# Miniprotein binders against q9h3h3, part 262

Target 1, 235 residues: q9h3h3
Amino acid sequence: EDGFTAEHLAAEAMAADMDPWLVFDARTTPATELDAWLAKYPPSQVTRYGDPGSPNSEPVGWIAVYGQGYSPNSGDVQGLQAAWEALQTSGRPITPGTLRQLAITHHVLSGKWLMHLAPGFKLDHAWAGIARAVVEGQLQVAKVSPRAKEGGRQVICVYTDDFTDRLGVLEADSAIRAAGIKCLLTYKPDVYTYLGIYRANRWHLCPTLYESRFQLGGSARGSRVLDRANNVELT
Below, E stands for the ipSAE of ESMFold2; O stands for the ipSAE of OpenDDE; V2 stands for 0.75 times the mean of E and O plus 0.25 times the DockQ between their complexes.

## First folded at step 21 (miniprotein)

Design ch (at its last look DockQ between E and O 0.01; V2 from the best seeds 0.00; counts 0 for: pae E 22.8 > 1.5, placed apart)
Fold by ESMFold2, look of step 21:
Structure ch (fold): chain B 235 residues (1-235), chain A 80 residues (1-80)
Amino acid sequence: as target 1 above (235 residues)
Amino acid sequence: SETIEVTVTEETSPEEVAEEIVKALEEGAEKVRLTAYGREAIERASEAISIVAKRLGYRITVTSEKEDGKTIYTISLEKE
């Protein structure tokens, strides 16, 4: 059931990129305006195409919050894509190591934690917590999908700036949990997204690098994080 | 009960620290705590942890916290 969710939502995210986004940008907007903005645009009520009764009258592809330190200019995506095409014709093997090296070479190092929630209070509350964490500097940038006309789960994406920095990725997981998020999280480097590599790809690559599960028991409550590439528990 | 303390600096070899962690855990230590101050020490601690995760084949748990400008990593084996 939920095993296909990240791939499905990644494809929907690509389609949504063409429509306008609703953005709270902490770099240009005072933090004191955040609560009013969140109240105006709860993700469970912001509709994909501007349904009657929605706070939005026009289509919305994504709702986003940019932190004070967010920089939109990063990485050489064009060079990455060109190098990827050349690699495919070279006859050299395609492995997770080759993707990692391409990302490093072209400085396309960002990635994201993904969470999937049903529309309603839990989604809106989770998004508000994430948005506050971004504006307060514990997280860098996040986005959430709007309500689809068919319904279904929505996705919150929480970005990190370097998927090779395992401890930075774990710090983001910790910040997400501190916001009260208890659902399953999966982590996907953006290099896979930019190259169009999904679960059922011809190279048998796994685009999910980490999986995080919230635990209530044991000697300390917190996240249980699995490194999918090495099958190693990190927490 | 048994906790091994390791201070990581910018002069620390990640490979040597990783060997020390592996040895401590294999000898029955319940936890190894790495204390790192500053960017380079944090990078070396992170590299050491990655080496440990790949070397032993055991399932390890890593947590982190910050105290007084230091980053503290706690490494333990999952029991059973």
Scores: ipSAE 0.000, ipTM 0.090, lowest interface PAE 22.8, mean pLDDT 79
Fold by OpenDDE base, look of step 21:
Parts: structure tokens; C-alpha cells; sequence
Structure ch (fold): chain B 235 residues (1-235), chain A 80 residues (1-80)
């Protein structure tokens, strides 16, 4: 299935804030330890609730890797939410432009490339590639969801600092592709997550700004990126 | 168009919540509004939504609203 299932959207929205994260922080941990950390905590084996026999005994919300240049800045999420509530009450039209302006005003500019993979070797390999790219400074931060009890796909999120910076978004896509990732990628601003805007929302807003498809022998970036809002290919 | 309200507490199992959601949707509810109060309830709600998605073949749409001390999820069947 192309794009976010409701399961993945729910996992993305909820798992992030509540349970402990397994984090490799390249700012404090030598890059030489990454391979051992990846071997210890393969995403396909790390369980959401610390199931018996899993690498984790305690619940894990996310597995994450922080790059050397990573600086957590979530902006004014509370102010954003309040402004969003006021906007809904006003009855004014809500457009992608409105959300962009809200995001800018409240400095909630982060966004993420998303990929969905079944648990297993392909997921763990993809994650290892992404984690290495983060530690090497090609990407700033990434996270992967742990394995759910009932299985299902896991999501890897690769963040960019500013969803309004088209070049930065494209550079991250290129880095993901260079890490060997060939699956479909979708780019979603965090503002849409914070405001609970998913598929088929009442405002008919598309939460996915960009779609990246892998292309063999194509552009230097190894992908075609579609601007979904304008229906224009960027690469 | 009927909206069914479901409240998730710290004591409510994800499976129970999922069953209520699925039942409501199968009985023709246009939307299910899932309200979760606090951390544990939010986690349970998330898991419940995951279960619902699997049971319904991922043909659901989920939106969320954060209110003071609670999260509200709105779940609907995707129109094919």
C-alpha cells in the first residue's frame, strides 16, 4: 500500500512522546560504536513493549540516531496548537498556505521523510544505512519504530530542519538514496502531525508534501521527487 | 452520519477499544471519536487504532486533536 496506513500514522503520532527511546547520540558516542549498537538493537527485534526474548526488557517508543549537528528544536508547538484551534473557530478557510504560515509563525518547521518496511532483514539493513548516514553527517536525525506485537510495517523517519527549504528536503532524499534505500518515500511536515492532519481530513489537506520514487540510472539523485501540492516533478 | 464516542482510560485494553471501534464502523458509524486521557490512555489508543487498521485491512483514516490533557482521535473508513 502506497503511503501511510492508519496504523503507521497512529504509531508515528503516539510512540514518539511517551516511552523511552533507544538512542545512539553521535555527539557523545564514538562512531566506531555504531555497528555494535545496531547489532544490539536491530529494529526488527526491538519490541514496543519489551517482550520476552527481545533486546529490550522495557518499553521502547522509538529507536533513534542523532547526528553531530543535531539540535532539538520543536518550536512553539503549544502556540501552534492554540492558533490552530482559534483558526478552526474563526471559520476562515484553511489551506496549505495557512498551515505553512502557522508553522513559520510558531517556528514549527521540522519535517520528515517516511518509509514503511516490513520487519526483517530489509528493515534492519535500511536502518543501518540511515543510521550510518546520520553518524557521518549526511543526515541530522532519524528514528525507527520498534516492532509491534502483531507485526506490521515499521516506519523510518528521517528528519529535516525546515520543510519550507526545498533544497534541504531534496538533499535529505539524496542522502537516503545514497544509503541504499529504494522504497517509496513520502515527506510530511511535523506541523501536520502536531495538528492531527492525516489522510482524508475534513479540510482536504494533503499531509504529504513530497513523494520520492527510486529511479535506476536516472538523475544524480537516484530518485524522482514529486511536489504533491503542485503536482510537479522536482527531479 | 453517526459519530460514536469511545473513551479510553488507563484500564481499558487496546483490544477492547479496537473491538468497539470496529463494531461501530461495521454498524455504519461514519466516524468514531476516540478520547484518550493521559499518557497510558494515549498509548492504548494508539495500539487500538493499530489493531483496527489491521482488522479492517488498513482502510481507515485517522485524524487527531490534542486538547488540554487529552488526545482525540477521529477514525473513519476510507472510501474506496
Amino acid sequence: as target 1 above (235 residues)
Amino acid sequence: SETIEVTVTEETSPEEVAEEIVKALEEGAEKVRLTAYGREAIERASEAISIVAKRLGYRITVTSEKEDGKTIYTISLEKE
Scores: ipSAE 0.000, ipTM 0.230, lowest interface PAE 12.5, mean pLDDT 82
ESMFold2 (binder alone), look of step 21: mean pLDDT 80; pTM 0.759

Design hQ0 (at its last look DockQ between E and O 0.88; V2 from the best seeds 0.00; counts 0 for: pae E 1.6 > 1.5)
Fold by OpenDDE base, look of step 21:
Structure hQ0 (fold): chain B 235 residues (1-235), chain A 80 residues (1-80)
Amino acid sequence: as target 1 above (235 residues)
Amino acid sequence: SETIEVTVTEETSPEEVAEEIVKALEEGAEKVRLTAYGREAIERAWEAIIIAAKRLGYRITVTIEKEDGKTIYTISLEKE
């Protein structure tokens, strides 16, 4: 188990959000250029700090693909954080429902499917499948972490606009499975990231809402999606 | 196969709907279908499903469909 606390991984992810991104934007770039871009910037070779011999000479926080329908809307993250501080000071009970209401009130509704893959062909192939699905309009936006010096797992994040839209979350899982991805997926709302709610938090909140497991020959979606907190399978 | 249908509104009690779900499934209904219109009703329906799942003590399966501005939750017992 890589000794990085969930807090360290989150701090690294936030620091990466501030560094330059390698972006393919389908709104401004022809879809025919995607294969050349993927070949130029394979995520297993793109390095976090621009190491000698990497495709990037400068630090890269993320590699991302934006679909035609992508609109960056982060909501009121500052208002959300202020309301969260006030709530903690009030001594009121904090539940998953409380976080959902805060997210709705401040329009911080984005969430993501996460997959962790070792650097190499499987990662690059998975990323190429996701990037194509984004450019084809089956997914809105995705990002992948660059290669770290220590050769740790890279993460692919596939976003949905609203973590409260369970059908939209399931549709994104289906599109990821259609892209040929068979690994475990976990779904995490961005509100949990913005509020610093990680594994083993003092409120005992699970930051992962859903898990998707690949299934052969079962559901039309090719996976089983489990709401772990409520013990409900979504199909 | 008996399907029990329940309409959920913004005024519907999630607890009452949960009782209907539990009762229907315990009485041998294969499926319970919740129909909800609008965001509030959809969330009340989901809350009812969570309450019902907790009361039943075993995993349930929920299919989600959208049709004509409504959300339909179809609840069934997980087939072992």
Scores: ipSAE 0.680, ipTM 0.890, lowest interface PAE 0.5, mean pLDDT 89
Fold by ESMFold2, look of step 21:
Structure hQ0 (fold): chain B 235 residues (1-235), chain A 80 residues (1-80)
Amino acid sequence: as target 1 above (235 residues)
Amino acid sequence: SETIEVTVTEETSPEEVAEEIVKALEEGAEKVRLTAYGREAIERAWEAIIIAAKRLGYRITVTIEKEDGKTIYTISLEKE
């Protein structure tokens, strides 16, 4: 609800998107090179601006792994943003249903599971597990933020290609858990990101659709997943 | 032990299916299974589930599966 904090985080995210990325692209790089790449660029040591002692000498916005089946598809983002502006001036209600329909109409359907971890071994281990899952084909694309100079948690984003496909989103959660991830996961459609809608927004929308909690010895998928907008538990 | 089967199409009323879900579970059915093919039917089935969930005090669990190109939603009451 602190709009100042949300605006600051959005500006930092846009700046990171424009800086160079460190990418392992399985479409052009042999899978046998992955372990060496992970050892060279652990996300807890790759710094945002190339600090002394880090493995990178230049700024890094994101560290990413592209799977062999990754096919970039951003959809009609410009049309989406124009329609969003028109909606805001139209007097019509702004609801989660309205946003979903805009995303469908403009084919901006991607979304992501998010996890936040402090720098260190657990972050690097989690990222390595996700990266291997992407190269092996269980996941399609993932990225992790570099270490900020002031410290703080880093984020791993694991993408899915259609947030309206509930089964596909749940299958990605299952693949993340199979990679050994036990922390809290939250799921956000990219439409909210492209429109600048974060937790503290003036429409009081909830951009987090799903929350996944690890469940030892639980359901077949190994997690409890809550549809937060509708308060329905998925198994 | 009892499972109630409902087929949902793009012409189906979500409100009527929601009433059927609620009635079946309140009468003691173990599960209600909705079968839907295609995006419109899948969303109508989900809308029915949301309506039913609210009427049942958000005490339901939903399993989502795909079989022979159809989406299957299986709804049951949560165990306390």
Scores: ipSAE 0.565, ipTM 0.840, lowest interface PAE 1.6, mean pLDDT 87
ESMFold2 (binder alone), look of step 21: mean pLDDT 84; pTM 0.808

Design hQ10 (at its last look DockQ between E and O 0.81; V2 from the best seeds 0.73)
Fold by ESMFold2, look of step 21:
Structure hQ10 (fold): chain B 235 residues (1-235), chain A 80 residues (1-80)
Amino acid sequence: as target 1 above (235 residues)
Amino acid sequence: SETIEVTVTEETSPEEVAEEIVKALEEGAEKVRLTAYGRYAIERAWEAIIIAAKRLGYRITVTIEKEDGKTIYTISLEKE
C-alpha cells in the first residue's frame, strides 16, 4: 500500500461516486432476491464503462448493498470543511486528535474497512459473503468497485457508522471474517476523504486507523487488529 | 492477577490517567481497566491510552467491552 497507489484508488473512488450505482436495497427488495442479483451482477464482470459482453450496458460507478437498517447520514460535511479551513489558519496544531474532534463536532463519523482483490472468483465470492452479511443485518452497508478498464485490483468497502465506536468497528471486522475473508483489511474514517487528506499529505497524518490481519489460532475473531500509528492492538 | 481500575470522565486529565497506566504496568500490574460513560469520556480514555502507549514504547493490547452502557478499555502489555 504505497502512497501513490492509495491516492489513485481514492481519486477513482471519488470520481465513481458521481456515476450511476447498481444497488440492492434490502429496505425495498426481498432478501430472497439477493442470490439472483449477485449471480446477475458479479463485480468481476460488471465493467466501469459498460464494455461489450458485460451484464451492464451503461457506466457503473459502484455496486452496493444497503441493509434493512441503513439510514444515510453524512453529517455536517460543509461545516466540517469550513472548520478545517479555519483550523489551518488558526495556528492550532493539526494532529489526529484535532481531526477526530472536528469529525465528532460535525457528526462526520462514518468509516470503512477496505479490501483489495484481483478480479475473479475470489472477489465475487468475497463480495457475495459481504452482501449476504449486510442483508442478514451483521453489516450495515457495503460497496464494491466494478471491473476497471485496465483490469487492476478492485475494492470492497464495508462501512461502519462511527469510527469512534471502536467496539462496533471490531464487530464489523468479525463479521467480515465470518464471511470467510482472509486478506488484509484497512480501516479509514470518511473524514479524511471529505477533507482530501491522503497517505502522502503535508501534515503527515495517517488516514488508515487500523489494519486487520487474518490469524489462525489467534483471537476469537480469527484476526489481529492493529492501530499501527500508535502501536496498539485492539481485541 | 492485579488489575488497576480507573474511572474516566470528560473532565479527567488524559495525561494523568496515562501516567497511572504506565506506572501500574511498569510496576507489574497485569491489567489496567478504564471505565467511561458517554462520548467525551470515551474519547478522553482513548487519548490516555495513546499517550500511555507512546510512553511505554512497547505494544499494548486494549480489550474493548461494553457493560451497562459504559465502555471498558482493559489494557495490558505485549512482551518483547
Scores: ipSAE 0.758, ipTM 0.913, lowest interface PAE 0.7, mean pLDDT 88
Fold by OpenDDE base, look of step 21:
Structure hQ10 (fold): chain B 235 residues (1-235), chain A 80 residues (1-80)
Amino acid sequence: as target 1 above (235 residues)
Amino acid sequence: SETIEVTVTEETSPEEVAEEIVKALEEGAEKVRLTAYGRYAIERAWEAIIIAAKRLGYRITVTIEKEDGKTIYTISLEKE
């Protein structure tokens, strides 16, 4: 059940990437307009399909905030997918190292911290904190899923440019914690999404590289980041 | 508190560095500091840390710092 739900959620996320986005772009819009935009489009009220009475009348795939330093770089996703198909056909062993090398070779290095929150004030407050951190340049880009009809959890994604840059991944975690976020965070490279690698995949690959747990009075980062595959705590 | 310092280059064997980490920690070093310059050395240092962590069989803590174009990994045992 958890595997089917993960693949379904991923397919829904990919479909949402193709629908219109509500974007606040700090490169073109004054930071002073952020609060008005957040009030106009609270994630808990923005609906996936533009339901009557929602702030959006049309379907929305994602709500996003772009920081001043944001540059979209997706790398060679098509080349990555072709190389992945060839690798599967070769019968060669597939390891996390193999995926890392594919990602590096094709420059598909983006990854994201993920948090799942129920619709409501806590979600909207979390999103507002993240959006401010993006506009202030502490984070580069973030997106949040709109409200689904079934009232399921919404996801906030906070991106980093390079999942192989462990320091950059940790800095993003610190910025998320500084924004007041205390929930569990998981870090997932986009390469795993592009290759269709989800929970319970046939290669037994864990698509989550890191977990961040909030810690009171601990490290300067306010969290513990665990590399689950290697049993290493990053501080 | 004894800190063991190891410089990792693009030619450094991750296995050899891992042995140094394990040995240092088993001999009672509080910390092992790896210094790496450049992308390849940074990754080799990380590979060494992973190998060492696997050999030790318990969780280790790694701090990552960037200074003057170098990456510094500081390895310590997780205080229970």
Scores: ipSAE 0.638, ipTM 0.880, lowest interface PAE 0.5, mean pLDDT 89
ESMFold2 (binder alone), look of step 21: mean pLDDT 84; pTM 0.811

Design hQ11 (at its last look DockQ between E and O 0.80; V2 from the best seeds 0.72)
Fold by ESMFold2, look of step 21:
Structure hQ11 (fold): chain B 235 residues (1-235), chain A 80 residues (1-80)
Amino acid sequence: as target 1 above (235 residues)
Amino acid sequence: SETIEVTVTEETSPEEVAEEIVKALEEGAEKVRLTAYGRWAIERAWEAIIIAAKRLGYRITVTIEKEDGKTIYTISLEKE
């Protein structure tokens, strides 16, 4: 996937945020109902725009699972955006450190591990494993895109509540691997999305903080996590 | 084995800590351990690590632990 493809996928994800979501909310729904819900709404079969004969007849932007401890808090996004505008006109350097400080100051700290899979059994199986990990309390909240294009890749997002809590980000990676996920994961803080900062941006910022690669018989975690921009391995 | 210990506060200069990391590793220390309490100290420590990594010019490994409410970053050369 090139930089223009990534930007197109990001724009589609933002558009999908505005459509209805299919949600399993462990805070109000018994865990024993999860398997039936997963069987009814496999992400390979739920359609983005709704079709007769699919599980949904109306548009679905996202399929999501909320864990028992999920407490949504987007932070001060409006204040963040205002401070970002001021920073751009100030003459101060725009750096990853400056963005972290803005995110911390305005409490916009969430981020997500991402994985991209083709529609089919492997996607549905991976989603089911992630959804179970969320309901069991090993992960906090996750979502998966519906099928929008035959043969097109779909995305699973597994959220963490604070991208500066790097141990927590690593623990989420470990929980994803424990659910049997072996594909490449990338980690992106939400602050970049709220500020409209994508791969081909004029500040040369990298919105992907980490890559995680499955490592059979390697570290205790079962993966290697790399900050590629800074050439640092996290463990 | 030699492990160099550094305590980082929110007032600490990340550039000065980065200099300590680089110097210790270049002089043969096996590990440098940064201990930080509180959000801003933790970010100062991470900034120092990033500066040090760029100055060294080769990959380092950062082990992350939490102990008694403090974050511990242990920096070493890349392991096999």
Scores: ipSAE 0.765, ipTM 0.915, lowest interface PAE 0.6, mean pLDDT 88
Fold by OpenDDE base, look of step 21:
Structure hQ11 (fold): chain B 235 residues (1-235), chain A 80 residues (1-80)
Amino acid sequence: as target 1 above (235 residues)
Amino acid sequence: SETIEVTVTEETSPEEVAEEIVKALEEGAEKVRLTAYGRWAIERAWEAIIIAAKRLGYRITVTIEKEDGKTIYTISLEKE
């Protein structure tokens, strides 16, 4: 059941990428307008299909904030997919290292911290904190899913440019924690999404590289980041 | 507190570095510091850490720092 839900959620996320986005772009919009934009489009009220009485009348795939340093670079996703098909046909062993090499070769290096929150004040507050961190330049880009009809959990995605840059991944975790987010975070490279690698995949690949748990006191980062595959704590 | 320092280059064997990490920690070093210059050395250093972690069989803590174009990994045992 958890596998089917993960593939379904991924297909929904890919479909949402094709629908219109509500974007605050800090490169073109003054930071002083952020609070008004957040008040106009609270994620808990923005609906996926533009339901009556929602802030949006049209379908919305994502609500996003772009920082000053944001540069959209997806790399060679088509080349990556072709190489992945060829690799599957070759019968060669597929490892996390293989996927990392494919990602590097095709420059598909983006990854994201993910948090899942129920619709409501806590979600909107978390999103406001993240959006501010993006506009202030502590984070590059973030997006949040709109409210679904079934009232399921919404996801906030905070991106990093390179999932192979462990320090950059840790810095983003620190910025998320500094924004006041205390929930569990998981880090997933986009390459795993592009290749259709979800939970319970036939290659037994874990699509989550890192897990961040909030820690009260002691750590400079305010969290413990665990490499689950290797049993290494990053600090 | 004894800190063992290891420099990792593009030619360095991850397995050899892993053996040094394991040996140092088993001999009672509090920390092992890997210094790596450049993308390939940084990755080799990480591979060494992963190999070492697997050989040790317990969780290790790694601090990552960037200084003067180098990446520094500081490895320690997780204090229970």
Scores: ipSAE 0.614, ipTM 0.871, lowest interface PAE 0.6, mean pLDDT 89
ESMFold2 (binder alone), look of step 21: mean pLDDT 84; pTM 0.811

Design hQ12 (at its last fold request DockQ between E and O 0.75; V2 from the best seeds 0.77)
Fold by ESMFold2, fold request of step 22:
Structure hQ12 (fold): chain B 235 residues (1-235), chain A 80 residues (1-80)
Amino acid sequence: as target 1 above (235 residues)
Amino acid sequence: SETIEVTVTEETSPEEVAEEIVKALEEGAEKVRLTAYGRQAIERAWEAIIIAAKRLGYRITVTIEKEDGKTIYTISLEKE
């Protein structure tokens, strides 16, 4: 095993960004075609490199669904990276606050809820629920990793436009739960990914802002969203 | 129930607001309600909450809502 963790899966998935993606784009494709597309490309069967017997003959980096309102905007990533290098040599403290200000300044504001599931019916069912929520407008954009040749968990990423819009982050969590997802979710701003800041980093930053747990504390249908680093619950 | 109201602006010191949050909750207020308009004020309010959380030593709950274009953070101590 090559030290599997949620962050290692995300890093390997980011390396896949440059391969072709399988995309259902609600901006150009009727919603009535979604179920057939999901049946053709279940994430537990779509292989990373187009293995024999899989539904894809070409490599697939990601399987994605774009909602009606999706507008790609990564912000000023080059400026962010340059400012990050300058910050590291400036003598200023490197804290979650300074990273947040860099992200705001360069408009690199997207973030994502992540969930990790083993290949199989549970993964495919969860993905289908998320994909429908995106096409119906409750979520804006999501992607799921294809099946790796050597196995392992796959990741579903559900994006939000602005990690500083904390109500919007909570609303995305609620939409994920309404799709029937009960597993642990973690939330990570994209700024950490663009700067290559992962869990084991020299600045002791925690790239995961929030954990969401279904039905914690005895509520039949609630989730609890916790900033564990600061010991704050968001509602 | 006592709710302490604080307006946060883009010129407000997060450290001073954090002191108000901690003082209010330690003196028995049930809630502290921060109101902020605009991105800079909203982020100053959030920073104040983080500072206060570190000082208090207990988990706090932040209820988040929007009203009339303003962001409202309502802070309380977690009930056991």
Scores: ipSAE 0.793, ipTM 0.927, lowest interface PAE 0.6, mean pLDDT 88
Fold by OpenDDE base, fold request of step 22:
Formats: structure tokens, C-alpha cells, sequence
Structure hQ12 (fold): chain B 235 residues (1-235), chain A 80 residues (1-80)
């Protein structure tokens, strides 16, 4: 069940990547327009298929904010996929280290902090905090899923350029916490998505590298980041 | 507080470094500091930390610093 739900959510995310996006691009749009844009397109009201009475009449895959330093770099995804197929055929052991080396070799290094929130004010407020942090240059890029017909949780994704830059991953967590976000965060490299590696996969690979829990009175980061698979706390 | 310093290179065995980490902590070192330069050395250092954590069987804390193109991992048993 958890595997199918993860695969289904990944398939829905990939389908959404192909639909039109509502984007605020801080490189071309003044930061002073952000509040009006957030008010026009609150994620809890933007619908996946442009339902009657929604702010959007057309399908929307994602709502996104691009920071000043945003540069899309997906790396060599095709070479990564070919190398992954060859590796599976070789019968060599597949480990998280193997996937890191594949990702490094093919420059497929992006990853994201994920948070899941129910539609409503808390989601819209969380998104507004993230969007501001992106426009202010504390984060590079973020996206949020539109409201689905089924009324399920919406996901906010906050990207980092390199999941192997563990300090950069921690800095992004700190920026998310500074934006007032207190929910559970999970960090996932995009390489796992590109290779179709979901929960309960045959290789026993965990696609979630880190978990961040909010902590009052803790370190300057306001959270504890845990590599749960390896029992390592990052500070 | 005794800090054990280990330099990790591209040729360093993660398993050997893991053994040094485990030994140092079992011998009562408060911290083990790994210094790595370059992507491959940094990943080898991280792999060593993972191996060491598994061998120890309890949670370790890793502080991450970047200095002059180096990555420094400071390993301890308790959160600082």
C-alpha cells in the first residue's frame, strides 16, 4: 500500500510537471508584486484541473517561485538511467553509496525538502513564508501542488542544488524554519525519482535521506536533522 | 576534551577511517574530526561515518563545516 501510494504520488507529480505552472519569477518580477500574486493564487484555492470558482480556469501542474539565483540544472538524466539499467543487469550490489556515485557522475544532484499540509490557511501561510524566503534569496526555488479534487494533502517542495552538499541541505532546513515552518520535513534526492525508486523497493533503498523535526530552544537552526537510515544526526 | 584528527583523501579506505572513528570513540575521545578535500574525499568521509555509526549501534552527531574548500565533519556521541 505505501509503495503504490508513493508510486501513484510520483506519477501524479510527473503528470503535473507536464501541465502549465503558475510561476512567480523574482528574476523578472519585482518583489513588491509577491503579496498580490500570493493573494491571487493561494495554493488551497488553485485547483489541479481549473474547477469552477477557482482562481485558475485552466489546469495547473504546480505553483512555483523562482529566486534570483535560480538556475535549472537537471544533469544527464538519460545517462543516469542507462547506467542504472546496466548496473541492474550486472548483478552488482546496489547501495545508497552506489546511487550517490551515479548521481555525482551524471550531475543529477538536485534534491528537495518536502512538507505535506492539508488545504487551508496553514498551507497558504506556509507557502507565503516559503515564497518570501525564495524571493529574499534565502532559498533558490520552491513549488507547491495545487488542490486536488480528492481533497488530499498538498505538498510544498523546497529545492537544493546538491543533496551531497549536506551543509547546503542543512542551510535550506534552517531557512525553512526561519520562514516559520514547524511541521515535519523530509529530504529526498531527485535521483531516486528519476530512477523510479520508491518506498518498499526491491533494493531496500530509502528515498528519504533526512528528516527534520522542529525543536524549540535548540540550535540556531530551530530543528534536528536526522539521517534515520544511518542513525546520524546532522548539526 | 580529546579530539582525534583524521585526514581523508581520495585514496583513503572508508572502512579504515570507520575503524579509526570507532576506536577513538571507544577509547574515550570526545570528538573525531574528519577533514576532506574534494568531492570524492568528502563522500569517502561520509561513507566512513555511516559505517562507524552502524558499528557503534547508537546515534552519533555530526557537525559539518566548510573551510577553505575543505569539508570538516566533527563526530561526537552527544549533541553539542
Amino acid sequence: as target 1 above (235 residues)
Amino acid sequence: SETIEVTVTEETSPEEVAEEIVKALEEGAEKVRLTAYGRQAIERAWEAIIIAAKRLGYRITVTIEKEDGKTIYTISLEKE
Scores: ipSAE 0.775, ipTM 0.917, lowest interface PAE 0.4, mean pLDDT 90
ESMFold2, look of step 21: ipSAE 0.779; ipTM 0.920
ESMFold2 (binder alone), look of step 21: mean pLDDT 83; pTM 0.802
OpenDDE base, look of step 21: ipSAE 0.669; ipTM 0.888
ESMFold2, fold request of step 22: ipSAE 0.776, 0.771; ipTM 0.922, 0.917
ESMFold2 (binder alone), fold request of step 22: mean pLDDT 83, 84, 83; pTM 0.803, 0.811, 0.802
OpenDDE base, fold request of step 22: ipSAE 0.767, 0.758; ipTM 0.916, 0.913

